# Ledger of designs, part 7: VH-VL binders against 2-C-methyl-D-erythritol 4-phosphate cytidylyltransferase (ispD)

Target 1, 229 residues: 2-C-methyl-D-erythritol 4-phosphate cytidylyltransferase (ispD), of Wigglesworthia glossinidia brevipalpis (q8d223)
Amino acid sequence: MINHPEIIVIFPAAGIGKRMGYKYPKQYIKIKNKTILEHSISLFIDKIYVKKILIAINKKDYWFNKLSILKNKKINIVIGGKSRTESVISALKFVSKVDWVLVHDAVRPCLHKNDLNKLLKVINISPFGAILAAPIYDTVKKSYGNFISHTIKRNKLWRALTPQLFNLKILINCLKIITSKGEIITDESSALEKCGYKLNLVHGRSDNIKITYPEDLNFANFFINNIKE

## First folded at step 22 (VH-VL)

Design o6 (from e5 with heavy chain E105Q)
Fold by ESMFold2, last read:
Formats: structure tokens, C-alpha cells, sequence
Structure o6 (fold): chain C 229 residues (1-229), chain A 121 residues (1-121), chain B 106 residues (1-106)
């Protein structure tokens, strides 16, 4: 009997996003009558290989319970922590009986299915995992105060995106090591890097944006119209 | 919307094999499970197994594990089922069905037209 | 394996009759559906999640039940409704169907 992979998806969603100028967390802003969070989850819900979706929310989250998606059997809530890393660790306590986990930003609502599919194919060629990434096309400058220090060579430089795919056991171990050292990380792939694991880069689309500033809402509204199931 | 078109009827001798195709159009192929279901003449429906084309990995009802081989070709959006060592009891209509998810449950809402495989000497 | 048992196996009815078909599961399930199949055609999804009507299905069809006992009802049989009906569980592998109930002209 040949078994296909089964995957658990983790959404760290405990942040508040004050840069957007709203009285409530930015993942609950609506685009086309769905919250940014719901858009970010949507590609994962109907996949037979997705066993569970774990959403790490803030202890004082008063908005999630209003979403109809809560009634979906795949959706599970955990209480996140003060940091992205703590939120992912909290969710990992509820993960069992799978070899692979995806971590995806709650505010990346523009993911294309072809990018997700390319990322997941890495399961067949890597024991460790991979991330979606896009090349940097702008010239990159290092600063010295308000002055240009020098131009950094942009060949071989990539913007890290999500989802990020990880071997479950390796991710758990690396996060334990990193937190025991008190280190701060911005994505989960850096924890594996610091533990010496080699992760694949998977070329993803540049329109897989993270909603950070108010102007990003206009971009997301445009890009969501171009997504096809 | 989604449409599934299967290959035509086949007449086979005992001991031979047959490969039935199911071409999908009007929707997604790689990331959804494609199932196979059989119906012997005058009988009910039996689930055979499925494939997720993205992974190229099939799952089988144990009854059919040594009889059926399910594959997929992402480049042509086509799933295949090969039946080996055919016997007269393998005579049936074979359906492909695409899995969907509604009401927090998996279901079969798109079916191919069926392929009659007749095994006779 | 979860066995699905339908009753009756054959039902003779006239246009306008109320028709009731039952399906029993060998253990408690939550994921079950009803399909309609006409001669020479593929099965067609009729009711999903025991009671939810598939789009385009006439309102005379309804489903009910939970646990191990489920019912499909046609409130006033129409000529288009003479067909075979199957229940199906989607709780666990292997997915299994009931043996079918043929609704035929009396």
C-alpha cells in the first residue's frame, strides 16, 4: 500500500498590525467580503492531504469567533504567544501523526495553487524542507546613516515568502534549540539554518505579498482577482 | 465546470490487462483526488481507490490492491487505471470521480460517463 | 470496514407517492451522502452531509438521520425519480456504498 503525505498547516496569527491604522488586527480586514485571514487559509481547506489547520490567535482575540470558518472541522484554534516563534511552538504541541508541516503567514492572501504545488513536490526530494522565495530585482544598497555605503550584489539574493515546508521532528528540535539560546528569528527556516540544515529554495511568484501597510490592501485586492482555484 | 471524459468500452480475454483513462477539463487536476469506482452488471458501487496527481501516489481499497494500478499524467490532465490478470468477475463499468469538499465532508460531485470493460473468452 | 445496509432493496411506487429509503451504518458515522443513478448513467450526488440538498436537486428530496440511521425521502414521486439510490459513507477507508434501492413503476 503506498501512502501519500499528510500535512498540518500552522498559521501564526497572534499579531495586531497597528501599522494599518485599524482598531482591530489586520488579518480581520475584509477584501471582497472575506477577511485577509480567510483568504490566506482558503487554498488549504479542501485538500485531502491537509489533515488539520492550526491557527494561533492572541489570548485577547475578540474577532475570530465571529468567522464562520470556525465551524469547519479542519480548523483548530490554539493560543499563541508573544512572538511568532512562541505561536508556532504553541501550535506544534498539538501536531502529531504527520511527517510534514507547513507554516504560512496569516496575512498573505494572494498565494497561487501552482506555487503551493511546487513547494509540496519537494517532499519527494528533500528530508528537511523548503521555502517559497522570489528573486530581488531592485538594486540593494547598504546604508551608513542617511548615506549609501555600497551596493550589495543582488544575484543569489531572494525574498523569503511563505508557505514554508518543514520536516516536523526537525522543526520542533531546531525551535527548542533556538529558544533555549534566547535567539530571535523572523521566519522558521532560519531556525533550521542555524541548526545546519540545508533547505531548498522554490521559486514563487512576486505577487505573494505580505499585507503590512495600508497601500498593500489595494495590491491584495488586485492580485486576489487574478487567483484561480 | 469540471468535466471528466473516459475512454471507450473494451472487450478483453481472461489473463490480459486493460488501461482506462479519465481526462479532466474545466477545473483543477493536480491537487485534487481522482477516485475510481466500479459497478458490476446489475450490482452496486464499489470504491477502488484514488490518486493525488501532485504526489503521484495512489491509495487502494485492499480488495483491489493486487488488481488495480492507478496513475496520473499532469501534462495531459489525465488519470489512468490499469487492471491486470483480468477474469470474468472483473467485468464491470468503471467510473472516475473527482473529490470535492463541502459541509466539512468529502464527496463525489463530478463523475465520468463510465467505461464498460467486458472480460470473456 | 463500515457496512452500509439499505432498505428496501426494491420499491414499487406510483407517481405522487411518498417514498422513504433507509440506510443503516455498522458503526456511528458523520460523513454520509446519497446518490441517484439512472440506467446507463453515472451516479449523481443528491444529498450531502446527510441532509444538505445538492444544487439543482428538487425540493421534494430530503435527507435526515445521524449516528447509524439515515433516511432519504421523496415527498411526491415524479416520473424523473424512478432510479436507483445509494447511500455512501466517507468516514473511513475503504469508502463504502449501500447495496442500492431501486425505485420502479408499480
Amino acid sequence: as target 1 above (229 residues)
Amino acid sequence: QVQLVQSGAEVKKPGSSVKVSCKASGGTFSDYAMHWVRQAPGQGLEWIGYIIPLFGIAEYNQKFKDKATITADESTNTAYMELSSLRSEDTAVYYCARQSYRGSQYLFDYWGQGTLVTVSS
Amino acid sequence: DIQMTQSPSTLSASVGDRVTITCSASSSISDMHWYQQKPGKAPKLLIYAASSLESGVPARFSGSGSGTEFTLTISSLQPDDFATYYCQQHNSYPYTFGQGTKVEVK
Scores: ipSAE 0.591, ipTM 0.848, lowest interface PAE 2.5, mean pLDDT 90
Fold by OpenDDE, last read:
Structure o6 (fold): chain C 229 residues (1-229), chain A 121 residues (1-121), chain B 106 residues (1-106)
Amino acid sequence: as target 1 above (229 residues)
Amino acid sequence: QVQLVQSGAEVKKPGSSVKVSCKASGGTFSDYAMHWVRQAPGQGLEWIGYIIPLFGIAEYNQKFKDKATITADESTNTAYMELSSLRSEDTAVYYCARQSYRGSQYLFDYWGQGTLVTVSS
Amino acid sequence: DIQMTQSPSTLSASVGDRVTITCSASSSISDMHWYQQKPGKAPKLLIYAASSLESGVPARFSGSGSGTEFTLTISSLQPDDFATYYCQQHNSYPYTFGQGTKVEVK
């Protein structure tokens, strides 16, 4: 007789992260004796409304099995695909009997609880879902080669963040459509967008960064050691 | 340190209603579920129901579905339980208990001090 | 509903005694915990996940079991241990408790 929302969290973590310059994927870089991936998972694993966590890893990932967090009953590993989208689709095959799914970047450990709560509250007002997003503060330039072409108006422009909240059935269907068309997307919200669904935009903090470059580790370290609850 | 503080003892007449509060401090109220458990004098523990404050959705033991109404206010970190149509059989100490996830299991890790509700003519 | 049955309902013992309390579930469960309750006080988590000791609980307490049979053991009973103990299943709704085991002074 479960009447409250049950949520499954999906981590696409099959990327190699070549831009970091490490011999191992960036999600396994350690901060404060835990990998970035573990920090990201820890944001969700103890939440009472999280039923299951699915982590889509690379078939050549030899690092994940060494993580202590793998012993948690909520954690399930799946083999991802060649792209983020394929990895999410792979994970979705193991989702059952829930209405909602969160997709979160494996290398985004700096999520604030309040932002997550704001996002989840959308369940009460939307049947489709929502994403966290941050406004753009810098002047946006369009380039041509090494030169400025023009300035883009930044009014009402947002950077998409994760986690992203979706109705499970809708996400599955939209991803199927996108895949069948051979379209490439950079996040799952784009699939719903292309299918014509209206997703809510929830304001998130700008320090919810995605670790992409080595310099991002400095910030992540600072955040985890000094800001994170 | 997490603490759950409940409202004071109540004495009520049959047919009346009572609302008990449970205020949480020292933790993140919205990250957990709050449950209610009763204990009649000299008897054991009986689970009533719970609420997830984040969603505002409550679920109940079938036995108490028409007796108890559980609500929560996130702004004050307070959970409430209202008992209606009180009878002498409803005389008991009522506890709030926080539900957490630990060691791959759900459990009650913190309890309120209890609220005695006495129903007498 | 899952019924939890404790044995015995009352246990008389002396300080220093080894005390064993059993809890039987009407069906197989994966989530089971033990609580201690003293008169006029709220229940307190003692052991979770059948065998994990809650922080601050003395090492003389231990739990074991799986499936339908569980056991709480006090290796050497201390004056502070006289109380009522409850097993509780967190496996399925509605959550249920054992009837309690009162450990009293012999």
Scores: ipSAE 0.838, ipTM 0.921, lowest interface PAE 0.6, mean pLDDT 94
Fold by OpenDDE, last read:
Structure o6 (fold): chain C 229 residues (1-229), chain A 121 residues (1-121), chain B 106 residues (1-106)
Amino acid sequence: as target 1 above (229 residues)
Amino acid sequence: QVQLVQSGAEVKKPGSSVKVSCKASGGTFSDYAMHWVRQAPGQGLEWIGYIIPLFGIAEYNQKFKDKATITADESTNTAYMELSSLRSEDTAVYYCARQSYRGSQYLFDYWGQGTLVTVSS
Amino acid sequence: DIQMTQSPSTLSASVGDRVTITCSASSSISDMHWYQQKPGKAPKLLIYAASSLESGVPARFSGSGSGTEFTLTISSLQPDDFATYYCQQHNSYPYTFGQGTKVEVK
């Protein structure tokens, strides 16, 4: 009988990434001869406690099948939905025989191993889960149109990062509830929050960036070439 | 270069206990599992159990569930195996072995040099 | 438990000989590896995933097989190859080894 936690990792990767200006999705941009997606997958694929990796891709994605890393038996491809949430829900249909799920952005390759370990340690102290988060250092402004409305006090504000760790059953249930209510969420932790679950906040490095704009590639390149072991 | 260095040979009396250590260097410790394997004199290899240091949870071969206790200290990158109620039949070389995932499979990629435990009256 | 059975248990050969060792599993397995052990030394990974050569291992070593039958081959035996070889399954707990094949000088 298995006595240690088993974890499945889910990558919602069905977005097109229009903001990057490329003819193909941003997760397939290459850094050091590997796609961003491959870099992100590599963060988890060799971990002995990771049982399976599910990648939710767009039905019109014709690039994923060219990646050699996808031949790994841990990796499974599923068809995502029209939103991040739908993609995660689609992936969850293929999850079984595990207690814990990690949800990680496909375009977040700059995760530090130590942060991942810190996050996973929450399994020992919480039955619900946790997220990596970084404090906000910049002054936060609320706007109306192109003008400043007011300043928001930042002393207890955090940026939610990935990966996010969840109990499988709780995640499935919460996502069902929020979907039935027509609620729109930007990450899966918001679903648990809305359902009344208390998630842990784990301090993560600020250089765990989500590649969103072209200038982010410069940083990702630097990180992968000089910091990633 | 990854190296596993085990503690030195032990000579013990029947009924006593012994604790063997395995220190990892040259790589990460928390990303892998540490297994223990024994080899009686002139015999083959027998799997005892393992631990995932990150979670601190160990699993055992049913044969050794009452014999071996496996622990780990992440701060020192060291795994331990304690053998209790030693008998002459426990005389063997004990190996630690790191388990990795490679080529879509789990395998033992690095081994300690072994620790001889001799149980004699 | 999955039983691993090697054949032969002992093999006498000369330098330059082609050597073949077989390993049979009591049930179909997906994760199988070969280890080499010399006297007084720890086992060393030789071949993983049935047919993949570990880094630093000479090309004269090769592995094949799937399901329940596996083979290790040394195309031309060298003095450094006299040792005991073990197959091992990582398919399910408890992990198990073959009884070993001792390759000795003829």
Scores: ipSAE 0.840, ipTM 0.922, lowest interface PAE 0.6, mean pLDDT 94
Fold by ESMFold2, last read:
Structure o6 (fold): chain C 229 residues (1-229), chain A 121 residues (1-121), chain B 106 residues (1-106)
Amino acid sequence: as target 1 above (229 residues)
Amino acid sequence: QVQLVQSGAEVKKPGSSVKVSCKASGGTFSDYAMHWVRQAPGQGLEWIGYIIPLFGIAEYNQKFKDKATITADESTNTAYMELSSLRSEDTAVYYCARQSYRGSQYLFDYWGQGTLVTVSS
Amino acid sequence: DIQMTQSPSTLSASVGDRVTITCSASSSISDMHWYQQKPGKAPKLLIYAASSLESGVPARFSGSGSGTEFTLTISSLQPDDFATYYCQQHNSYPYTFGQGTKVEVK
């Protein structure tokens, strides 16, 4: 009988996205001889409290099978869906015998171990979960069409990051509720919010970037050097 | 490079207790399991248990559940093992070992130098 | 508990000899390792995952086996190899070690 937390990590990676201008999915672009996906996974593999890593890939993913990370016993593939939410739900079908799950973006390769550790300590103080988040530094404008409506006060505003930590049973139930209503969400924490659960904000580093545009590759290349120092 | 330095040898009377320390340097402490292994004089190796400092939760070999208490202090990167109600049978060298992961398997590649605990009248 | 049984318990050998140590598990395992220990010293990892050499371990050491039967081989014994060798399963709690095999000078 294990008494410490055991955790399953879910990576929604089924995107066919064309925003980066590449002929293959952006999570397979290499930085320093490893794919962005491999960088995003690497921090979780050697942790005794990580029981399994579930990667939701596209049914016609021709690139994952070339990765040596597939040989790792913790790595398990599931077939994802048309949306991030469908991919997470597909992975959750294979989650059992744990109380907690992490959901992490397949294209956030710059996570620091100290941020992950801070997030996981929430298990001791919350029955629900938490997200990593960083403050907004730039002035925030509300738009009206193509015009500035007004400046929004940025105190108390945060950028949502991943990983996000959730109680398993609560996450499953909230995702069932939001999908039964046909709602589209951008992160899993909003499903718990809509169900009335209070999640903690955990202050994370601003360099935990999501690779979205081509210029982010240069930033990620720079930031990855700082993880191992 | 990870290095584990243990506290010095102890001579104890039966019925007393002892607390052995294991200080880690050259790597991260909180997110890796720290194990304890004993070796009685002239005998083989026997696993006692481990702690994950991040959670402050220890796991034990059932044989040692009522004998050993494993703790950790993240602020000093130090793991501890306390042995209670000492008997002569508890005389042994006690090692700490850090768990690592290679080839899809957990293993012990970093060991402390060992702490001799002698229980005698 | 998974019992790990080594044979022989003691082995007398000369420099240059081929040395073979056997480890038998009471049930099928996949996670097993070999350690070397010299008197007054902590164990050192030699071979992990049954057959992979730890960094800095001489090529004269090799490991093989699967399931319940595992073998450590020293192809040509050197003076530095006189030591006690332990197999260990890391498959399930409690982790267990073999009783040890002492390799002595003949």
Scores: ipSAE 0.616, ipTM 0.857, lowest interface PAE 2.2, mean pLDDT 91

Design o6 (from e5 with heavy chain E105Q)
Fold by OpenDDE, fold request of step 23:
Structure o6 (fold): chain C 229 residues (1-229), chain A 121 residues (1-121), chain B 106 residues (1-106)
Amino acid sequence: as target 1 above (229 residues)
Amino acid sequence: QVQLVQSGAEVKKPGSSVKVSCKASGGTFSDYAMHWVRQAPGQGLEWIGYIIPLFGIAEYNQKFKDKATITADESTNTAYMELSSLRSEDTAVYYCARQSYRGSQYLFDYWGQGTLVTVSS
Amino acid sequence: DIQMTQSPSTLSASVGDRVTITCSASSSISDMHWYQQKPGKAPKLLIYAASSLESGVPARFSGSGSGTEFTLTISSLQPDDFATYYCQQHNSYPYTFGQGTKVEVK
């Protein structure tokens, strides 16, 4: 008998990362002798409440099988899709009977455990889920072409981060609906939003960066070497 | 580096209650589960139950379902076990043990020093 | 419940002896560990996952087995090894221990 929440973590990792300029996906770039993906997985793998980790990789991914982390029985590989959403959907097909899922970017290795804990505590107050998010401090501009169209007011604007916590059934259903409508979303929380579910917003640290550009590696290296245990 | 420090020995009368504490240091309390194990004098080890402090949810061995209540305070990194309606048979050393995940398995990696609870008239 | 049975319950041996302790599970288990306990002290993790040596544990200790049969071996018994050893399953609730094997001086 298990009364505590069981959580499955999903990593959509089927992207190529074209913006990095590497010959291989950015999640396999090494920081401190481990790939970014391994760093990200390590954030969750030893957590007592994590039941399984699903990593949705590209069918042409020839790098994952070289990772030592594969020895861990919690790790399961699935074939992702052509988009993030498809990859998540693919992973969800392999989810066992659990109530909650976390979706985390494969290239977000700098998550702090305190933020994760804050996020997970939402389980006690919401049946739907929550996301980590950071406030926007910079002035936000809307553009047309290479020109500024106007300034967007920053009132109550947040950057969505990962991980994102969802009720499993709700996530599956919402993604199905969104997909059927042909809508494109950039994160899974958007699906729930569109379905009318109210997700909690949990303040996350700004150093929970998503490695997107080469310069982000410098930050990630710094954080992993000097901040993370 | 990780240490579990339990409260001191207790002497109680039958019918009374006792609450034992287990304070964790050197690690992240909320990342693990805290279990309690009993050892009667000259006997083996019996698993009582556990709590995941992060969620505040406890589960019990059916044998101790009506005997033990396990709680936790994350702010102090302390787990508690309360034993009610004490009997002489409850005389034992009670251990807290941290449950971790290593080598693809769950295990007890660190133990408290134990708390002797003596129930006598 | 999964029953864990150790053999023998008591073992008398001398320093330098090869010591073998067995643990049998009533059903097949995947998570099995060995603990060492000295008088007046808490149990200490010795071997985890049936065969992995805990950090700081001497190499003379080894574990093997799978399914329902497991073995703890001390290749050459040292004075510090006289203690009670317990096998324990983490396969399913409730967690259970073997009855213990006391290794004493011959």
Scores: ipSAE 0.837, ipTM 0.921, lowest interface PAE 0.6, mean pLDDT 94
Fold by OpenDDE, last read:
Structure o6 (fold): chain C 229 residues (1-229), chain A 121 residues (1-121), chain B 106 residues (1-106)
Amino acid sequence: as target 1 above (229 residues)
Amino acid sequence: QVQLVQSGAEVKKPGSSVKVSCKASGGTFSDYAMHWVRQAPGQGLEWIGYIIPLFGIAEYNQKFKDKATITADESTNTAYMELSSLRSEDTAVYYCARQSYRGSQYLFDYWGQGTLVTVSS
Amino acid sequence: DIQMTQSPSTLSASVGDRVTITCSASSSISDMHWYQQKPGKAPKLLIYAASSLESGVPARFSGSGSGTEFTLTISSLQPDDFATYYCQQHNSYPYTFGQGTKVEVK
């Protein structure tokens, strides 16, 4: 595989998921006898164009080594940082000889192949990358305290999803820049944005949910059980 | 069950071209690569090249770089191989084979039934 | 290119026999598979990753080996097993096959 794009997938998975209320990180909650992390990994591991998968875990993560999927030669474990950004940066240190990288949430197991394919096709039209995103259907409110400040116009507003596709060199460079400035970002696309790069927006399905709260498990379970790829 | 169905046998004159098709069913097309392998009469198997349909990029055995052109149509889950400037030596059964990743290995898990291409004056 | 050499090229055996086919690679490889081909038919995946049995393949088939030496074994040859067997490396381009081993009736 020389003349086609080779892709590395990075999973920032160093968070402990405090909002879930579990004694262990949410990525290790099981759905259909597989952890959420395993489900997420499975989205990519068998793809012919995926060269390597890097999972950035917490240094105090004592659960990952029990997963059989981690025996796969594509999977590499790295120690993440105190933030998502640090974890991604940590993972990037182990990436070489590829042009493209996907960053995907460890707790986003409901990705559809069609969305992934649409995202990856951006490689043919952009040297920078793209993100999956979903339109916002609900009215968006800005708050102060427990009160409504004002309504934000929702036209052309999108929720950023993962995976996010980036040119490797550009991502590395942008993350260095934002880190040096002490800027805090919530996703890697924001780094490229701040660096002035124009990323493509690819429409993604709304059922590509990020498991954040306990109630999300019900949705994830439903979606995973009904995904027909 | 995954099946690869190839186009029918071809009889061609020297110097002509032939295009063989391979249609996949029972699985996804874009998750895999499609490879082509030939087998001359009474001979072994020889790898020609492959394509990743998702990207539309093909790579070839150096031996066949000027002989074979591999393409794919995702909308129909069909891969194609065109052979140009046919010679008698190109007479063979041509197979498509799906490449997958399994057990930390890349492998050919499914094969087409083969297409006999006969080149004769 | 990685050369794959099988031994023997032809093997005559009887039903019930233990059959062993070897495959030697010109360099160390990590991805090696065995295929079975019957006359007029396409190759069929038999064993992948040197030792993993493909689904639906009888347990009498087994594979072993690493590095440059690999072996396919049929513990008790059955009538349905008379065919040509190929080893194949998926380690590097161009992918290459052994010359084949024809298992025929003695």
Scores: ipSAE 0.836, ipTM 0.920, lowest interface PAE 0.6, mean pLDDT 94
Fold by ESMFold2, fold request of step 23:
Structure o6 (fold): chain C 229 residues (1-229), chain A 121 residues (1-121), chain B 106 residues (1-106)
Amino acid sequence: as target 1 above (229 residues)
Amino acid sequence: QVQLVQSGAEVKKPGSSVKVSCKASGGTFSDYAMHWVRQAPGQGLEWIGYIIPLFGIAEYNQKFKDKATITADESTNTAYMELSSLRSEDTAVYYCARQSYRGSQYLFDYWGQGTLVTVSS
Amino acid sequence: DIQMTQSPSTLSASVGDRVTITCSASSSISDMHWYQQKPGKAPKLLIYAASSLESGVPARFSGSGSGTEFTLTISSLQPDDFATYYCQQHNSYPYTFGQGTKVEVK
């Protein structure tokens, strides 16, 4: 019997990513001879407290099988769904014997170890979980078509990042409730919020970017060079 | 390059305690398991237990559960092992070793130089 | 507890000899490694996962085996190879080592 936390990490990676303009899913674009997906996973592989890594891929994914990381005993694939939420739910069916789960974007290759460690320390102070987040510094405008509707007050606003840390039982129950109501959410923390749970914000680095557009590749290339243990 | 530097040799009387330190450099400390292994004179290696500094929670070989207390201090990147109620049978070299993961297996690739603890009256 | 039994306990050999050390586990394991230890020094990882050479280890060292039976072979013994060798299982708690095999000069 292990007394320290054991964690399973879920990577929803079933998206196609066509807004990047590539012929294949964006998580398989290479930076410095490794795919974005491999960069996003690498920090988690060698941690004794990471019991398993679940990658939810598209049913028509023909690229994952070519990656050497498939040989790693911690790496398991599952077939994802039509949405991020459905992909996470599919992966959760294979999660057992842990109290905590991390959900991390397959296209955030610039995570620093210190941010992950800060997030995991929340296990000592919260029964529910936490997310990495960064403050919003730019003025935020709400639009009406191509016009400014108004400025949104940005104090107390944060960009949600990943990883996100959740109590396993609570996450499963909240996702069941949200799905049964047919509600649409953009991240897993929203499910806990809608069920009335208060999650911690953990201040993460602004360079933990999500690769969304082609120009993000240059930023990711630069930030990956500056990651150190 | 990870380096582990242990505290110096100790000579102790029976019934006392000793605290051995292991300071890590050249890599992250908090998120890797630090193990302790002993070697009595002329004998083989015995695994004592480990700690994950991030969580501050140690795991023990049942044989040493009432003898050893493993702790860590993240601010100094130092792991500690305290041995209590020392007896002459506790005379040994005590090693710290960092756990790494290769070939889908955990292993000990970095070791401290060892700390000799001698218990005699 | 999984017991690891090495054979022989002591081996006398000359430079250039082929040396073979065996390690038997009391039950089937998949996670096992070989360490080298010289007098007054900490153990050093030599072979991991039964057969994979650690970085910087000379090609004269090789490991093989699976299940309960494992071997370490030195194809042509060199002066630097006189040491004690330990097998270790990392398959289940408590982690255990073999009793050691001392390779000494003839």
Scores: ipSAE 0.614, ipTM 0.855, lowest interface PAE 2.1, mean pLDDT 91
Fold by ESMFold2, fold request of step 23:
Parts: sequence; structure tokens; C-alpha cells
Structure o6 (fold): chain C 229 residues (1-229), chain A 121 residues (1-121), chain B 106 residues (1-106)
Amino acid sequence: as target 1 above (229 residues)
Amino acid sequence: QVQLVQSGAEVKKPGSSVKVSCKASGGTFSDYAMHWVRQAPGQGLEWIGYIIPLFGIAEYNQKFKDKATITADESTNTAYMELSSLRSEDTAVYYCARQSYRGSQYLFDYWGQGTLVTVSS
Amino acid sequence: DIQMTQSPSTLSASVGDRVTITCSASSSISDMHWYQQKPGKAPKLLIYAASSLESGVPARFSGSGSGTEFTLTISSLQPDDFATYYCQQHNSYPYTFGQGTKVEVK
């Protein structure tokens, strides 16, 4: 009898890369007594339209079971794969009875609720989906080894952010096609693009950063303090 | 701090309609369900329905489906409930309440002050 | 529909008394809460998830129970506690409240 959208959110979190010099995966680094993963999930937990949250973790993850968020009934664990794409596909196997899925990076702890709301309004205007994105302000250079090859014109260029919103059936089909071709993708929106689907671009905040390098921790600490409810 | 401020008391004739407002401040409006609950004089609490302003879609207790219409205006952070074909039995205090999620359960943690709707026979 | 039945309907008590209010659900539930309402005021969340104390609520309030039987206890009644108390299920539509228990001065 529910007429409003119900949504399942997927967090690919199976990566254990150590680019930041820590002895455990970066999503488990704490900022203000909560892990980056917990911060990244927090906006989605209290929404009546979020039916389930699926977190794809590494098969040898020793840290997730220590988190209090595991006690939340909306949180479900799946075992991810060797790639982001395989982890999302693994989670999609447990998605049913919804038309829409969000995919959000496990290491984007600074998402504002107004950005999430703007993204979700696309359900009313698109059968396919949308991504959050922010404009590029810095000059962009293409490299050739350790040298500058040339400058990329930055007008109409955007940084792809997450969450990304997708029609469930379309996302499943496009990921199947891309994996059958052996293609490596960095976000799920590119799979839909390659299948010919038009996705909306939704202007998001530049402080919705992905924690990639150690210095990003300082920025995330500052930005988390400034998140509007 | 979230606050819900409702419109003032109304006195209405049978057969007319009334529209009660609930303005939210101190937090986001669009992404939380806003519920309506009534309390007839000397009686308990009865759930009417809710809206998610973000989607503009309301859900109703079957008892009130033909009586109440719940809407929201994101530009003013205001939810509305309209009661149609008023009868003396519709005399009650009408509350808005915001839904929150704690302990893996949904609950009503913020309430408006209530709006008395009196239907004269 | 899940019916919530409170007992007693009215309770006369003195400051310092231990007060116990019972709420019975017609079907097993997991999502239930207690609200306090004073005359002329909106309800106020008191206990959530059967036993968790809402922020700012005095420690003399406690909740217990599971399944179909739930209890609200005030260990030592204070003047501010004379009010009507409602249990509420949030398990399934329609969401329902108990009929209320009025705690009044003896």
C-alpha cells in the first residue's frame, strides 16, 4: 500500500588499499569518534524511503563487525568482489521490490542532505537516473609519463560524485553487459552511458569529497563540522 | 532544534472544509515524514497519515482516506492537512508530528502545538 | 490493525509513589514507544523502542517488555509526572496508540 518511492542504498566497501599509510582500510579511520564508513552511511539511515542499506565488504574484513552500526536493522552485509563493479553486482543480487537504487562511496563522509534531496527529485523527471557532480575549477592537464602532455579544456567538465541514482533494472542490465566485455569502470554511471542511457547531472557541493589521500582527512574533519541537517 | 508551529484554532460550519498548516524550522523539511494525528475532546490519539515532502506523496489511514488530504510546500517548509465535508464528529485537536529514526525504529520526536478545529452543528 | 490496550485507564497516585502502566498489543510487535501528554499540550516522546530513554527524560522513567506486553514505570512519582501516558506501535499501518492512562493526584 506504499505509494512513495522506496530505495535501497549500496556501499561498495570491499577495498583494502593502503594508499594512506594506515595498517587498516581507510573507511575504518575515525573522525569525531565515528568511522569514515559510518559518516558516509549516516544520512541514509533515518529516511523512511530507504528500505535497506547493503554494504559490500571484503571477505577478509576484520573491522566491520566491531561497528555499532551493524546493530541497525537496515544494515545488511554482502561479500564484495575484487573490483568495485563486482562488489556492486554482488549487492544487487539482494535487491528486490524497489525501482531505484543509490550507489554511494564508503569514503565520502561529507554529503549534505540537500544534495541527496536534489538527486532524489530526479525520480520525478527521469526513467534512468542521475549523479551528483561538481564543476572543475582548476586547470586540468593530461600527462605523458612525468611530463605535461596538454591542457584539457575545463568548461563543461565536472567531477563525478556519489550518491548516484539508477533505475534498478537498467543498472543490473548495463553492469552485466560491461562485465561480459571485460571493461573496467570507475563508477556505475559510465556503465549506463556505454549502454546509451541519458543520465541527469545534478549540481552537488564541492565539499562532498572522496577521502583518497592523507590530507583529505583534515578536510573531512572540517567539512563534517559544517554539514547542515 | 526542530520546531513545528501550527495554524490557529478554527471554527467551521458543517459541510465546509478547513486547511491546517504546520510550519517546520530548525532542520530540513523535505526528507522527513510529517504525520498528522488527531485527538477528539476527552479522547486518545488517532493517526491520520503522513507525507514525504521531497516526493509530494501522502499515505493515509484508511479511516481518513476520504476525509483528509495531506500536502506539503517545500518553498515554505510547511505541511498542510485539509479536512473536507466537516461534521461535528470532526471536532478535535489536530497535531503534526515529525518522524525520526532511533534504535532501529521510527518514532515521533517533534510535535506541533496542535490546532483545535471546532465544527458547530 | 494492531490494537494497543492500556491498563489502567485512570490511576490516582501521590508524589513518591511507584507507578506502573501496562500496554498490551493484539499481535506481537517490536516497534513501540511511550508518550507523555499534559493538559493542553502536545504529546512528548518519553521512551522509545520499549526501553530506551529519550534525551532529557528523568531516570525515574523506565520501560520494559517485548512481544505483546509492555510496561512503563515511574519509580518515584514527581509533581511534573501527573499527565496522560500513551503507548504507540509503529510496526505496521495504520499506526495505533493505546487509549491512554491518566495519572492524577490522589
Scores: ipSAE 0.570, ipTM 0.832, lowest interface PAE 2.5, mean pLDDT 91

